# VH-VL binders against Alsin (ALS2): the designs that were tried, part 8

Target 1, 196 residues: Alsin (ALS2), of Homo sapiens (Human) (q96q42r690to885)
Amino acid sequence: GYIASLHELATTERRFYSKLSDIKSQILRPLLSLENLGTTTTVQLLQEVASRFSKLCYLIGQHGASLSSFLHGVKEARSLVILKHSSLFLDSYTEYCTSITNFLVMGGFQLLAKPAIDFLNKNQELLQDLSEVNDENTQLMEILNTLFFLPIRRLHNYAKVLLKLATCFEVASPEYQKLQDSSSCYECLALHLGRK

## First folded at step 5 (VH-VL; framework fv_diridavumab)

Design s73 (from d06 with light chain K54Q)
Fold by ESMFold2-Fast, scan of step 5:
Structure s73 (fold): chain C 196 residues (1-196), chain A 119 residues (1-119), chain B 111 residues (1-111)
Amino acid sequence: as target 1 above (196 residues)
Amino acid sequence: EVQLVESGAEVKKPGSSVKVSCKASGGTFSDYAISWVRQAPGQGPEWMGGIIPIFDTAKYAPKFQGRVTITADDFAGTVYMELSSLRSEDTAMYYCARESYWGDYFDYWGKGTTVTVSS
Amino acid sequence: QSVLTQPPSVSAAPGQKVTISCSGSSSNIGDNYVSWYQQLPGTAPKLLIYDNNQRPSGIPDRFSGSKSGTSATLGITGLQTGDEANYYCGTWDSSLSAGYVFGGGTKLTVL
């Protein structure tokens, strides 16, 4: 049902927000606070990644808050941030994915100076936990790639939940059409951004 | 360059409301959150709230909840702060400030707007 | 009634070193990064230090920051008359009813 699907969206959004907040606070911000992080170009590209990641994190947090408000008093699908601001939501994901792709194409984390690499190795267990990588033999760079592409995986989850929400409305309703269209947009973006 | 340009000084009577504007350069308006911070004479700065203009999402300090409204006008590239039920204690300099992308410090500040509440 | 406690004033002669403390709790300084703002008379505050110890472009290395537990410190070496200003620490407070919090300020006098 409708409420159950909304509860699933709210629960998974809260968990995803928590994970992004941990990556931001425990990995990205400390990393960028190091002295002699790398070349000017590498540092600027990583700062762009952090900026776009932080904006995504904020958007996800606001969506979670919107869902809480919706479940407690408002029964309208139109109040959901993911539907009301769908173009801005999709643009934020696209901007983030562009920034991380640009960083990685230009050499990525491997081009960081020794203090940064030392920091990442020191935090490898945390990185594995955050990325949900279970193989203890997985190399640092593969862990980092998995971690920073987590948002693409979340897009697929949005598509699935939005499709479940759509089935709770009559086919002729504006809500049904909007949820179907949004689901298709998130699925299409996930597939497009997930390719390499 | 980064510019935050606030509206001119205001003199208001107790019980009225004031609406201050902050015009941000294109890049600042589209890519950053903007906060409002006030400073009463002889006092330290006090955070009032902020907004992410592109998402129309505002947050407020508990002290000002119910009295302050922060909005954005995408066409004008401008953020507004409206404070209602003015008291003499609301006499202060009001600054708009750009939030860092971490969301927890202010990297650029406007010059400030004086709001005086007197009878 | 500032959430973050700073000494109200500090003074020293040109060329000397001063330190300005900022004391908070686990929910603010303990959990979060600290920034410092310089306010010259008649001007808006200006970001001086962010992420506990980082300087924006244009800020000389005479200015430094540090954090230990629930306290932060701003250090100024080679003190100059132009450093005479009010200095404020600031951080986010993670407690449910809070937001961004500033210290009460420290007036630096260069004599």
Scores: ipSAE 0.013, ipTM 0.593, lowest interface PAE 8.2, mean pLDDT 85

Design s75 (from d06 with light chain N53Y)
Fold by ESMFold2-Fast, scan of step 5:
Structure s75 (fold): chain C 196 residues (1-196), chain A 119 residues (1-119), chain B 111 residues (1-111)
Amino acid sequence: as target 1 above (196 residues)
Amino acid sequence: EVQLVESGAEVKKPGSSVKVSCKASGGTFSDYAISWVRQAPGQGPEWMGGIIPIFDTAKYAPKFQGRVTITADDFAGTVYMELSSLRSEDTAMYYCARESYWGDYFDYWGKGTTVTVSS
Amino acid sequence: QSVLTQPPSVSAAPGQKVTISCSGSSSNIGDNYVSWYQQLPGTAPKLLIYDNYKRPSGIPDRFSGSKSGTSATLGITGLQTGDEANYYCGTWDSSLSAGYVFGGGTKLTVL
């Protein structure tokens, strides 16, 4: 149902925000605080990743709070922030994913100096938990790739929930069409950004 | 260069509303959250709320919920704070401040604007 | 009343060292990074310390910060007359009803 799908969106958004906040506070911020992190170019690219990640984290946190308020009132589907401000969501995810892709293409985490690599190895168990990697034999770089591309998985989740919401409306309704179109946009972006 | 420029001083009567502005420059408006912090004479700073301008999403301190509204104007590159039902206790210096990209401290502050509530 | 507790005043002579404390709870200082702000008479607050102990560009190394449990400390060595100001600690409060919180402030008098 409509309300159940809205609760799913709200609950999963709050969980995703919690995960991003943990990555930001326990991994990215301490990592960037190290004195000898790498070359100027590598550090600059990683700082750009952190900046875009923090901005995405803010958006997700505000969206989670907005959904909690939305659920306390009866609101029209067209008033959902993810529909009304879809361009802001698409742009924020695109900016972040572009920054991490640029960092990884230019050598990524492998080019970091020893103190940074040591920090990441020390936190490998936390990284594995946050990335939801179940294979204990997975290498650090694969764990990091999985972790920093979690936002692409979230775009797939948005598409899925929007599609569920669409089924709560008549096929001929404007609500159905808008939700289905938005679902397709989020899925298309996820596929585009996830290309290897 | 980072600059936050607040609107001029205001004198208001009790029961009225005041709307103060903060023009952000140097890319601050597009990339950062902006908060409003007030300071009554002889008192410490008090956080009122903040906004992410490009997302138009605002959060308010519980003490001010229902009386304060924070908005952003993309065309003007300006953030506004409107405080309603003014009381003498609202007499204070009002600052806009930029949240760090980590979101947990204020790295740049405007010079402040004085709001006086009296008859 | 401020959520974070600071001593109302401290004083010392030029060249000496002073320490300013800031006490909170598990939901604010305990869970979050602490920042310190310097406010010279007639001016806006200025960021002095972030991430418990880090200095922004342009802040001299005679300013230092630390955190232990639910308390934070600002240290100033080699005091100069230009340090005479109010100092405020600040942090985010993780409880759903609080938001960002500041200390009540400490007035530093340089004798």
Scores: ipSAE 0.013, ipTM 0.550, lowest interface PAE 7.3, mean pLDDT 86

Design s76 (from d06 with light chain D51Y)
Fold by ESMFold2-Fast, scan of step 5:
Structure s76 (fold): chain C 196 residues (1-196), chain A 119 residues (1-119), chain B 111 residues (1-111)
Amino acid sequence: as target 1 above (196 residues)
Amino acid sequence: EVQLVESGAEVKKPGSSVKVSCKASGGTFSDYAISWVRQAPGQGPEWMGGIIPIFDTAKYAPKFQGRVTITADDFAGTVYMELSSLRSEDTAMYYCARESYWGDYFDYWGKGTTVTVSS
Amino acid sequence: QSVLTQPPSVSAAPGQKVTISCSGSSSNIGDNYVSWYQQLPGTAPKLLIYYNNKRPSGIPDRFSGSKSGTSATLGITGLQTGDEANYYCGTWDSSLSAGYVFGGGTKLTVL
């Protein structure tokens, strides 16, 4: 029902925030603190990725907190932050995915200097755990690609939960229409950003 | 505890610009959207626009589009509203107001700043 | 010109009841939650009702709200002289590029 789907959205949002926070604190910040990272261009692109990632992480954290507060109060669908501020969500995810794609197209992690590559190899087990890659024979670059495109999977999850919420309302209702339209937007964005 | 404090009264000539500030205190500034609402003498309130400080993302009412600019200085905890090409009809009380976490209503308002446009 | 229509004034004696209406369209009241704001003379507006019928902490239960279709109503029972103020309804408009809209206001006089 409605409460169960809202709990699912809240619980998965908080788990996703925890994962993004760990990537930021244990991988991105230490990596960028190294003195010999690579060329100026590579470093600037990676700094842009980290900036967009940090902003996305903040948005997700605030959304998770908002959902928890909402569950203890009024449960009106029209007031959901993900619906009311959908453009902010769509733009934040798009800006992040654009930044990581630009970094990867220009050579990505493979162009990092030896100290950075050594850092990533030293933390390969953590990277594998955070990316939820089960195959122990997966190469470092594949693990990194999986890790940094996790936000696209979250967009698919938003679409699915919003569709579940929609089914709690009459088909002719404004609530049903808004939730259906929002679900479609998140799914379309996920498919668009998920293409090579 | 949460307070919104607007800058002092302004007197401006037609065709000039005015920039009003709103300082937020007693809470987490960047966690909320801040809107600007004006009220001309003897009239009802009119929404001008708002900003989400953490991303510096602003939205404006169609009537003010192209003439109003809303910006945030997260370090200073301050939101600004600049209105250009001033007319006598812009004489009003200007309020900043905090948008609720869900964005459906304004839960805290500043006391307002008077802007007078005269020759 | 306000987008939401309210009666310009209403009056009653202390202890009586009044209702204030707010009329809009499908893109504003019809699709969104309605809030009510109280403005005492010389002060900023203050939130009185949100989400059609909810009261913030500190607002007495003499104040109530309701919504039906494209109209909303503010009810005040047990009128007190301190209730004399302007009352404004407000809501978001879902039209492209639209924003928050307020009613023209209703002046309540307690005689």
Scores: ipSAE 0.014, ipTM 0.467, lowest interface PAE 8.3, mean pLDDT 83

Design s77 (from d06 with light chain S94D)
Fold by ESMFold2-Fast, scan of step 5:
Structure s77 (fold): chain C 196 residues (1-196), chain A 119 residues (1-119), chain B 111 residues (1-111)
Amino acid sequence: as target 1 above (196 residues)
Amino acid sequence: EVQLVESGAEVKKPGSSVKVSCKASGGTFSDYAISWVRQAPGQGPEWMGGIIPIFDTAKYAPKFQGRVTITADDFAGTVYMELSSLRSEDTAMYYCARESYWGDYFDYWGKGTTVTVSS
Amino acid sequence: QSVLTQPPSVSAAPGQKVTISCSGSSSNIGDNYVSWYQQLPGTAPKLLIYDNNKRPSGIPDRFSGSKSGTSATLGITGLQTGDEANYYCGTWDDSLSAGYVFGGGTKLTVL
């Protein structure tokens, strides 16, 4: 039901926020604090990734707070932040995924200087845990790709939860249509970004 | 360094309204949800409501619903709390406090401002 | 009255240990994280404990928290005269028209 799906959204948003917060504090922030990260271009692209990642982390945190502390009118689907401010979510995810894709296309983590590569190798076990990669033989670059594209998995999860919420409304209702449309938008974005 | 600064003390007549402000410094205030908490003389703190500026979303404690309005001015970096239909029981110290991302606790508090309702 | 019940006062001598309880229900403490706030005379409340048992930077390990079921506990060891204050527990309440709720407060007196 509706309430159960809202609890799922809240719980998974909290877990996702915790994971993004850990990536930001234990990987991205220390990495960017290193001297001689790489070329100016590589460093600028990585800084853009970190900036977009931080904005996304903030958005996810505020959404979690909204679901736990500021959820009003549980029967009015339009009051849900993810629907009311869907363009903010779509834009934030798009900007982040675009930044990481641009970084990777221009050589990505492989082009970082030795201190950065050494840092990542030293933290490989943490990176595997955060990315949920279970194969110990997985290469560092594959772990990093899995980790930094986790937000695409979250877009898919939003789409799925929105469909569950839609089943709580009459097919002819504006609420049903809005939830279906929003679900499709998140799923289409996830597929588009995952292909790139 | 995060600092929250409330506006100056107010003395109001019963039946009037008061609007107090909270200025965030040391960073972007829109990165935080801000709540208003009051404390009457000799009493414990009482949560009135809060706002998430980025979503322009405010929530109010049931006791204050219909009397309190919380708004944000992103350009000024300021959150406002307006309380109407003032009574003597509204005499209290009013604090703004920054919420954690999950809204589970308040990690930074302003020093508070006194609102006195007297005839 | 407050939905979270605390003893109105506790007292002990310097160097001793005190425990302050906070009792609620399933809709507040049972389902949510508990925080504790210290309020010295004439000051704003200050975050002392969050997420049931975590300390913010700058809070000494003499302060500890725990939660079991619908009750939470604040422990203070090595009691100092500067600890004399009011202590409040706080949490979210998920019941009808939910809001953040504080305990009634406990006045700690150091001999």
Scores: ipSAE 0.032, ipTM 0.573, lowest interface PAE 6.1, mean pLDDT 84

Design s78 (from d06 with light chain S94Y)
Fold by ESMFold2-Fast, scan of step 5:
Structure s78 (fold): chain C 196 residues (1-196), chain A 119 residues (1-119), chain B 111 residues (1-111)
Amino acid sequence: as target 1 above (196 residues)
Amino acid sequence: EVQLVESGAEVKKPGSSVKVSCKASGGTFSDYAISWVRQAPGQGPEWMGGIIPIFDTAKYAPKFQGRVTITADDFAGTVYMELSSLRSEDTAMYYCARESYWGDYFDYWGKGTTVTVSS
Amino acid sequence: QSVLTQPPSVSAAPGQKVTISCSGSSSNIGDNYVSWYQQLPGTAPKLLIYDNNKRPSGIPDRFSGSKSGTSATLGITGLQTGDEANYYCGTWDYSLSAGYVFGGGTKLTVL
């Protein structure tokens, strides 16, 4: 039902936020604090990735907090932040995924200087855990790729839970239509970004 | 220690504009949203709007939409609130306040800037 | 006029207990966490309670909060003269797209 679906959205959003916070504090911030990180272009692209990642993390954190209020308040879907501020979510995810794709196309993590590569190798176990990679023999660059494209998976999860919420309303209702439309937008964005 | 440092008192004529500044520590600016809240003499606080500096996105209370502009200067670590078409009822103390990490309450407040609108 | 309703004043003697109510609707208190702010004369408001019932570091445990439905309550036990202040509840209201809303305030007088 409706409350169960909201609980699922809230619980998974807080877990996702925790993961993004760990990536930001344990990987991205220490990495960018290193001396001799790489060429100016590579460093600038990575800084852009970190900036967009930080913005996304902040948005997800605020979303998680807002959902906690719904679990203790009303059943009305119209007040859901993911519906009312969907453009902020779509834009934030798009900007982040664009930044990481640009970084990777221009050589990505492989073009970072030795201190950065050493740092990433030292934290490989943490990176593998955070990326939810099951194969213990997966190479570092594949782990990083999986980790930094994890937000695309979250867009699919939003679409799924929004469809589930829609089933709690009459097909002819404005609530149903808004939830269906939002679900389609998140799914279409996930598919589009996943092809890049 | 987190500090929000607001600009000095302003005296303005009706019809003019006022721009108040709020300088935030580095961590506050990069990781938190900042709101503007005013309080007229003898009245309770009234939320005007807020900005997420890193997103450069601002939201305004309907009462102030069209008259208020909130901006951020990343280089200066400063948030600005500009209120136009001033009227006598805009005479108030103007506070900047940091939204919590979760964005649902104000954990630190500036000391306030007095704005007086008189002829 | 405030969106959230508080009693305009409350008074009690030192060492006594006082409660301050805050009433809203489903779109504000019902949907969101409630915070309380203390404003001493001539100062900026200060966060006293957040997330309905949590205290920031440095706020003594004689201050407490609670929420039920569309109403919230601030409790103060062991009243001290230094508690004389205006108290405001606050929360977000997304239904009106108005953003953050405050109560009208309650003036606490310690006799």
Scores: ipSAE 0.007, ipTM 0.469, lowest interface PAE 9.6, mean pLDDT 84

Design s79 (from d06 with light chain S95E)
Fold by ESMFold2-Fast, scan of step 5:
Structure s79 (fold): chain C 196 residues (1-196), chain A 119 residues (1-119), chain B 111 residues (1-111)
Amino acid sequence: as target 1 above (196 residues)
Amino acid sequence: EVQLVESGAEVKKPGSSVKVSCKASGGTFSDYAISWVRQAPGQGPEWMGGIIPIFDTAKYAPKFQGRVTITADDFAGTVYMELSSLRSEDTAMYYCARESYWGDYFDYWGKGTTVTVSS
Amino acid sequence: QSVLTQPPSVSAAPGQKVTISCSGSSSNIGDNYVSWYQQLPGTAPKLLIYDNNKRPSGIPDRFSGSKSGTSATLGITGLQTGDEANYYCGTWDSELSAGYVFGGGTKLTVL
């Protein structure tokens, strides 16, 4: 039912936040603190990725906290942050994905200078764990791609859970329509950004 | 450019409450958390708490938990800090400050609001 | 009373260099990035250094930062009279449940 689906959303959101927080604190921030990461252009593109990633992490963390508050109070489906502030979520995901795509198209992590590549290789086991890549023979660049496209996978998860929530309402209700529309928006964005 | 504009000076009696405002211009509240930091005369800064305005989700330093309330009016682009049960040691300059995109340093500060607690 | 410890004052002549220390614990400086703030008389604090050693746009390279273990240092070379100010270190403290902590401050006098 409705409450079970909300608990699923809350649980998976907090797990996702934990993962993004670890990527931010253990990978992105230490990486950007190294001296001589590469050319000015490469560093600026990576800083843009980190900035958008940090904003997205903040947003997801606040959403997780809001869901916990929601579950302890009697609230309507339209009071969910993901529905009320859907434009903020969609824009933040789009901005992040644009930044990572621009970085990768311009050569990505392979353009980084030796100190950065050495840092990433030293942390390869952590990167593999965070990306949930199970094949130990997976190359560093593939691990990094998987890691930094985790937000796209989360958009698919949002779409699925919103559809589950919709089934708890009458088809003609405003709640059903709002949840269906939001699910479609998240799924459409995920497909669009995933193919870019 | 980003500007944080705080409300005017306040003089309050012990036991009362004070509410200070911080209005942002040149940026969006939706993108950043706003913190409140106070500084007593001749003392260093002390973090009180912060809020992400659009979610109305606030976090407080343990010392101020239960006595400080931080709220946001996203439509007005304004963040408020209310401190209750005022004591003479609450006499200080109160700053609002924008948290960085990393969330752990302050890149823009308001000019500060003086709050004097005296009988 | 401050969580982070700084010397209360330092002084030097114009053109010289000074170093300001900041000492903490594993839960704050040890686990987190350190920032430094400059406060000129009668003004709000201003960000001077972030991420241990990085400068915001507009901050001259005379200002530098470093971190080792549970301590951080701010270095100022080519000292100018306009550098007279209070300097504060700051960082996140994991033990304070998402609390930001500042040092007690160091008054720099340019003699």
Scores: ipSAE 0.007, ipTM 0.510, lowest interface PAE 9.2, mean pLDDT 83

Design s80 (from d06 with light chain S95Y)
Fold by ESMFold2-Fast, scan of step 5:
Structure s80 (fold): chain C 196 residues (1-196), chain A 119 residues (1-119), chain B 111 residues (1-111)
Amino acid sequence: as target 1 above (196 residues)
Amino acid sequence: EVQLVESGAEVKKPGSSVKVSCKASGGTFSDYAISWVRQAPGQGPEWMGGIIPIFDTAKYAPKFQGRVTITADDFAGTVYMELSSLRSEDTAMYYCARESYWGDYFDYWGKGTTVTVSS
Amino acid sequence: QSVLTQPPSVSAAPGQKVTISCSGSSSNIGDNYVSWYQQLPGTAPKLLIYDNNKRPSGIPDRFSGSKSGTSATLGITGLQTGDEANYYCGTWDSYLSAGYVFGGGTKLTVL
C-alpha cells in the first residue's frame, strides 16, 4: 500500500544517508587529510569525487528529513521532493558518478601513495561492512569499487519504490503518470551510469 | 572569480530589524552552503547560522535562534539574513561566507556589511 | 567569551618564528578538523589553513598548522611585515549544538 511504500522510501533513505555520512566522515575526509596522497592530478580527481559525494550526501540528508515531514502532513504524491525536484536528484547523481568514473579511469585508488593505501588497508573491515560485501576473500580494490558505486544501486531502489507508489493510483490518473515517468527516469539514469 | 557581494551599510534604531543580502557569483551557488558570521568592533568572529539554498534549509546558532532568519533566492543567487529586535550589542560587521564542500570551514568571504544600532 | 582560547597577542621581529596556540575541548577541536583565518586590518578574514595542516593555493609554506588532542597550533616562519594581522582558529562544536566556533583571536605585531 501507499503508506507502506512511503515508509519504505523514508526508512531506506535514512539508512542510505547514514551510510553515505559514514563513508564521508570515516573514509573520504580522513583519506584526503593524509600527507603525500599521490600526484597532484590524482589528488585533484579524488578531491572532486569527495566534493560531489559530500554534495550528494547533503541532498540525501535533506530528502530524508523532508520525507519525515511528508508522512505527517501531506499525502499528495506530487508534493514528494523526489518528484518535485527530480532534475536536482538526477543531476547530483550524474555529477557524482562522473567524478568517480573519471578518478577510476585515471588509475583510481591503486595510484595513491603508500600512506593512503596503508589507511585503506587499516580500514578494510569497515569498508567491507559499508559496501555490504559478504565475501571475506574480496580484494580491497573490489570493495572500494562496490562502495563508491552504491549510489547507482540507490537509483534502482528509487525506481522500484516509485513503481510501488504508482500502483496505489488509478492508471488514468495524473499521479500514476508522474510516478511512472519518474521511475523510468531514475531507472534509465541507473542503467546509463552503471555502464561506465 | 568567486565573489560574494553584500548589501550596503545600515543604521538602525533599537527594537527594529535589519535585512542584509549576499549575492554569490563566479561559482555554482546551489552547490554550496552560505553562512553568516558577525564581528563586533574589537571582537572575534561569531557564527550566526547558515543555509543550503537548494532546499532553503537553515541552521542557527543557539544564541540567535528565534531572532535570526536566513533565507535564499536560488534563482537570484542571493542569500538574506534578517536579525530582529536589534540592540546596541548587535552593532557589528556582518559577513557572508561560503562553506567548503566538507561543510566545516569558509573558503570565500564577502567584504562585510556594517550594521550600526543607535538611538 | 570564546570557547576556543588563543593568546591575545604575540610579537616578533622580521625573519623570526612565531607560534599561535588554540585550545578547546573534546566536542570541538578533539573531534573535528581545525582551520585558521588571517584578518589584515580593515579586511574580511581569509582562509589560511584548513584540515589542521593544509594550505589553500597561494598560501606560502612559511605558514603551517598542527593539531594534538584538544589543541591546535599555527606556525609562521620567516616573519614579514605583511603578516601583521589578527589570526583566528575555527572548528565545529557539537556541545549543545553550538555550531561553528572561533577563537578569540591573536594580534600578531611585527616589530
Scores: ipSAE 0.016, ipTM 0.626, lowest interface PAE 6.5, mean pLDDT 85

Design s81 (from d06 with light chain S97D)
Fold by ESMFold2-Fast, scan of step 5:
Structure s81 (fold): chain C 196 residues (1-196), chain A 119 residues (1-119), chain B 111 residues (1-111)
Amino acid sequence: as target 1 above (196 residues)
Amino acid sequence: EVQLVESGAEVKKPGSSVKVSCKASGGTFSDYAISWVRQAPGQGPEWMGGIIPIFDTAKYAPKFQGRVTITADDFAGTVYMELSSLRSEDTAMYYCARESYWGDYFDYWGKGTTVTVSS
Amino acid sequence: QSVLTQPPSVSAAPGQKVTISCSGSSSNIGDNYVSWYQQLPGTAPKLLIYDNNKRPSGIPDRFSGSKSGTSATLGITGLQTGDEANYYCGTWDSSLDAGYVFGGGTKLTVL
């Protein structure tokens, strides 16, 4: 049902936001505060990643707030941020995924200076926990790759939940059409960005 | 990291209104919903209402509906709470508090503004 | 106004453990996450626990939370004199159309 699907979206969005917030505060912010992080180009690419990640985190937070408000008073499907501001969400995910892909293609975390690599190794257990990598023999770079591509998995989840929400409306309704269109957009973006 | 700075103490007569401000510093103002919570002397906190940026709507506790108005000035980064038809029972410390993104708890609180209603 | 029920006071000696209960209904604690706030004399309330059992940065492990059905509990182990404060539970209440409710408060005395 509608409310059950919406509650599932709210619950998983809260968990996802908490995880992104922890990555931002515990990993990206301290990492970028280090002296002698790398070459100017590498540092600029990583700063771009952090900037886009921060913007994505903001939008996820706003979406969570709107879901909470909807469940406790605002009962209009049109009010959901992923529907009302779908282009902004899709653009923010695309901008983030583009920035991390560009950083990784140019050598990524492996090109960071020793202090940065030391910081990441020191925090490897936290990185494993955040990425949910359970194999303790997994290399640092694979853990980081898993962690920073978590948003692509979330896009698939949005598409699936939006389809569930659509089934609660009449096919001829504006709500059904908007939910179907949004689901298709999130699914197509997820497939495009996750094709690797 | 985050600070909520409230306006100064107020002394008002019964029947008048009071408008308290809360200026948020750090980050983007629209990232967070701001609530108003009051606490009368010797009593627990009481939620009055809050403003949610995404919906551009304020929500009020039933007890205060019709007497309280919460507004935001996004450009100034300031939230206002106006309480009308003041009674002696409205004498309290008034806090602005930042709602988490989920609206389920308050992660940062202002230091509070004392409002005294006396004749 | 709907209010969550807490015991008015609790006391224990330094080094001991205490639990503070918070009782509500299906529309508040039953359906929503519970938070706990600590208020030291003369200060604003401070977030102590959120999402039923999570601690903000800077809150020591000796503070814990749990929720079962329509009730929540705050656990404090290794009591210190600095823990003497009022403690409030809080949650959203669906029956109030987006109203937030606090418990009546529990005064913790460390003797």
Scores: ipSAE 0.005, ipTM 0.462, lowest interface PAE 10.7, mean pLDDT 81

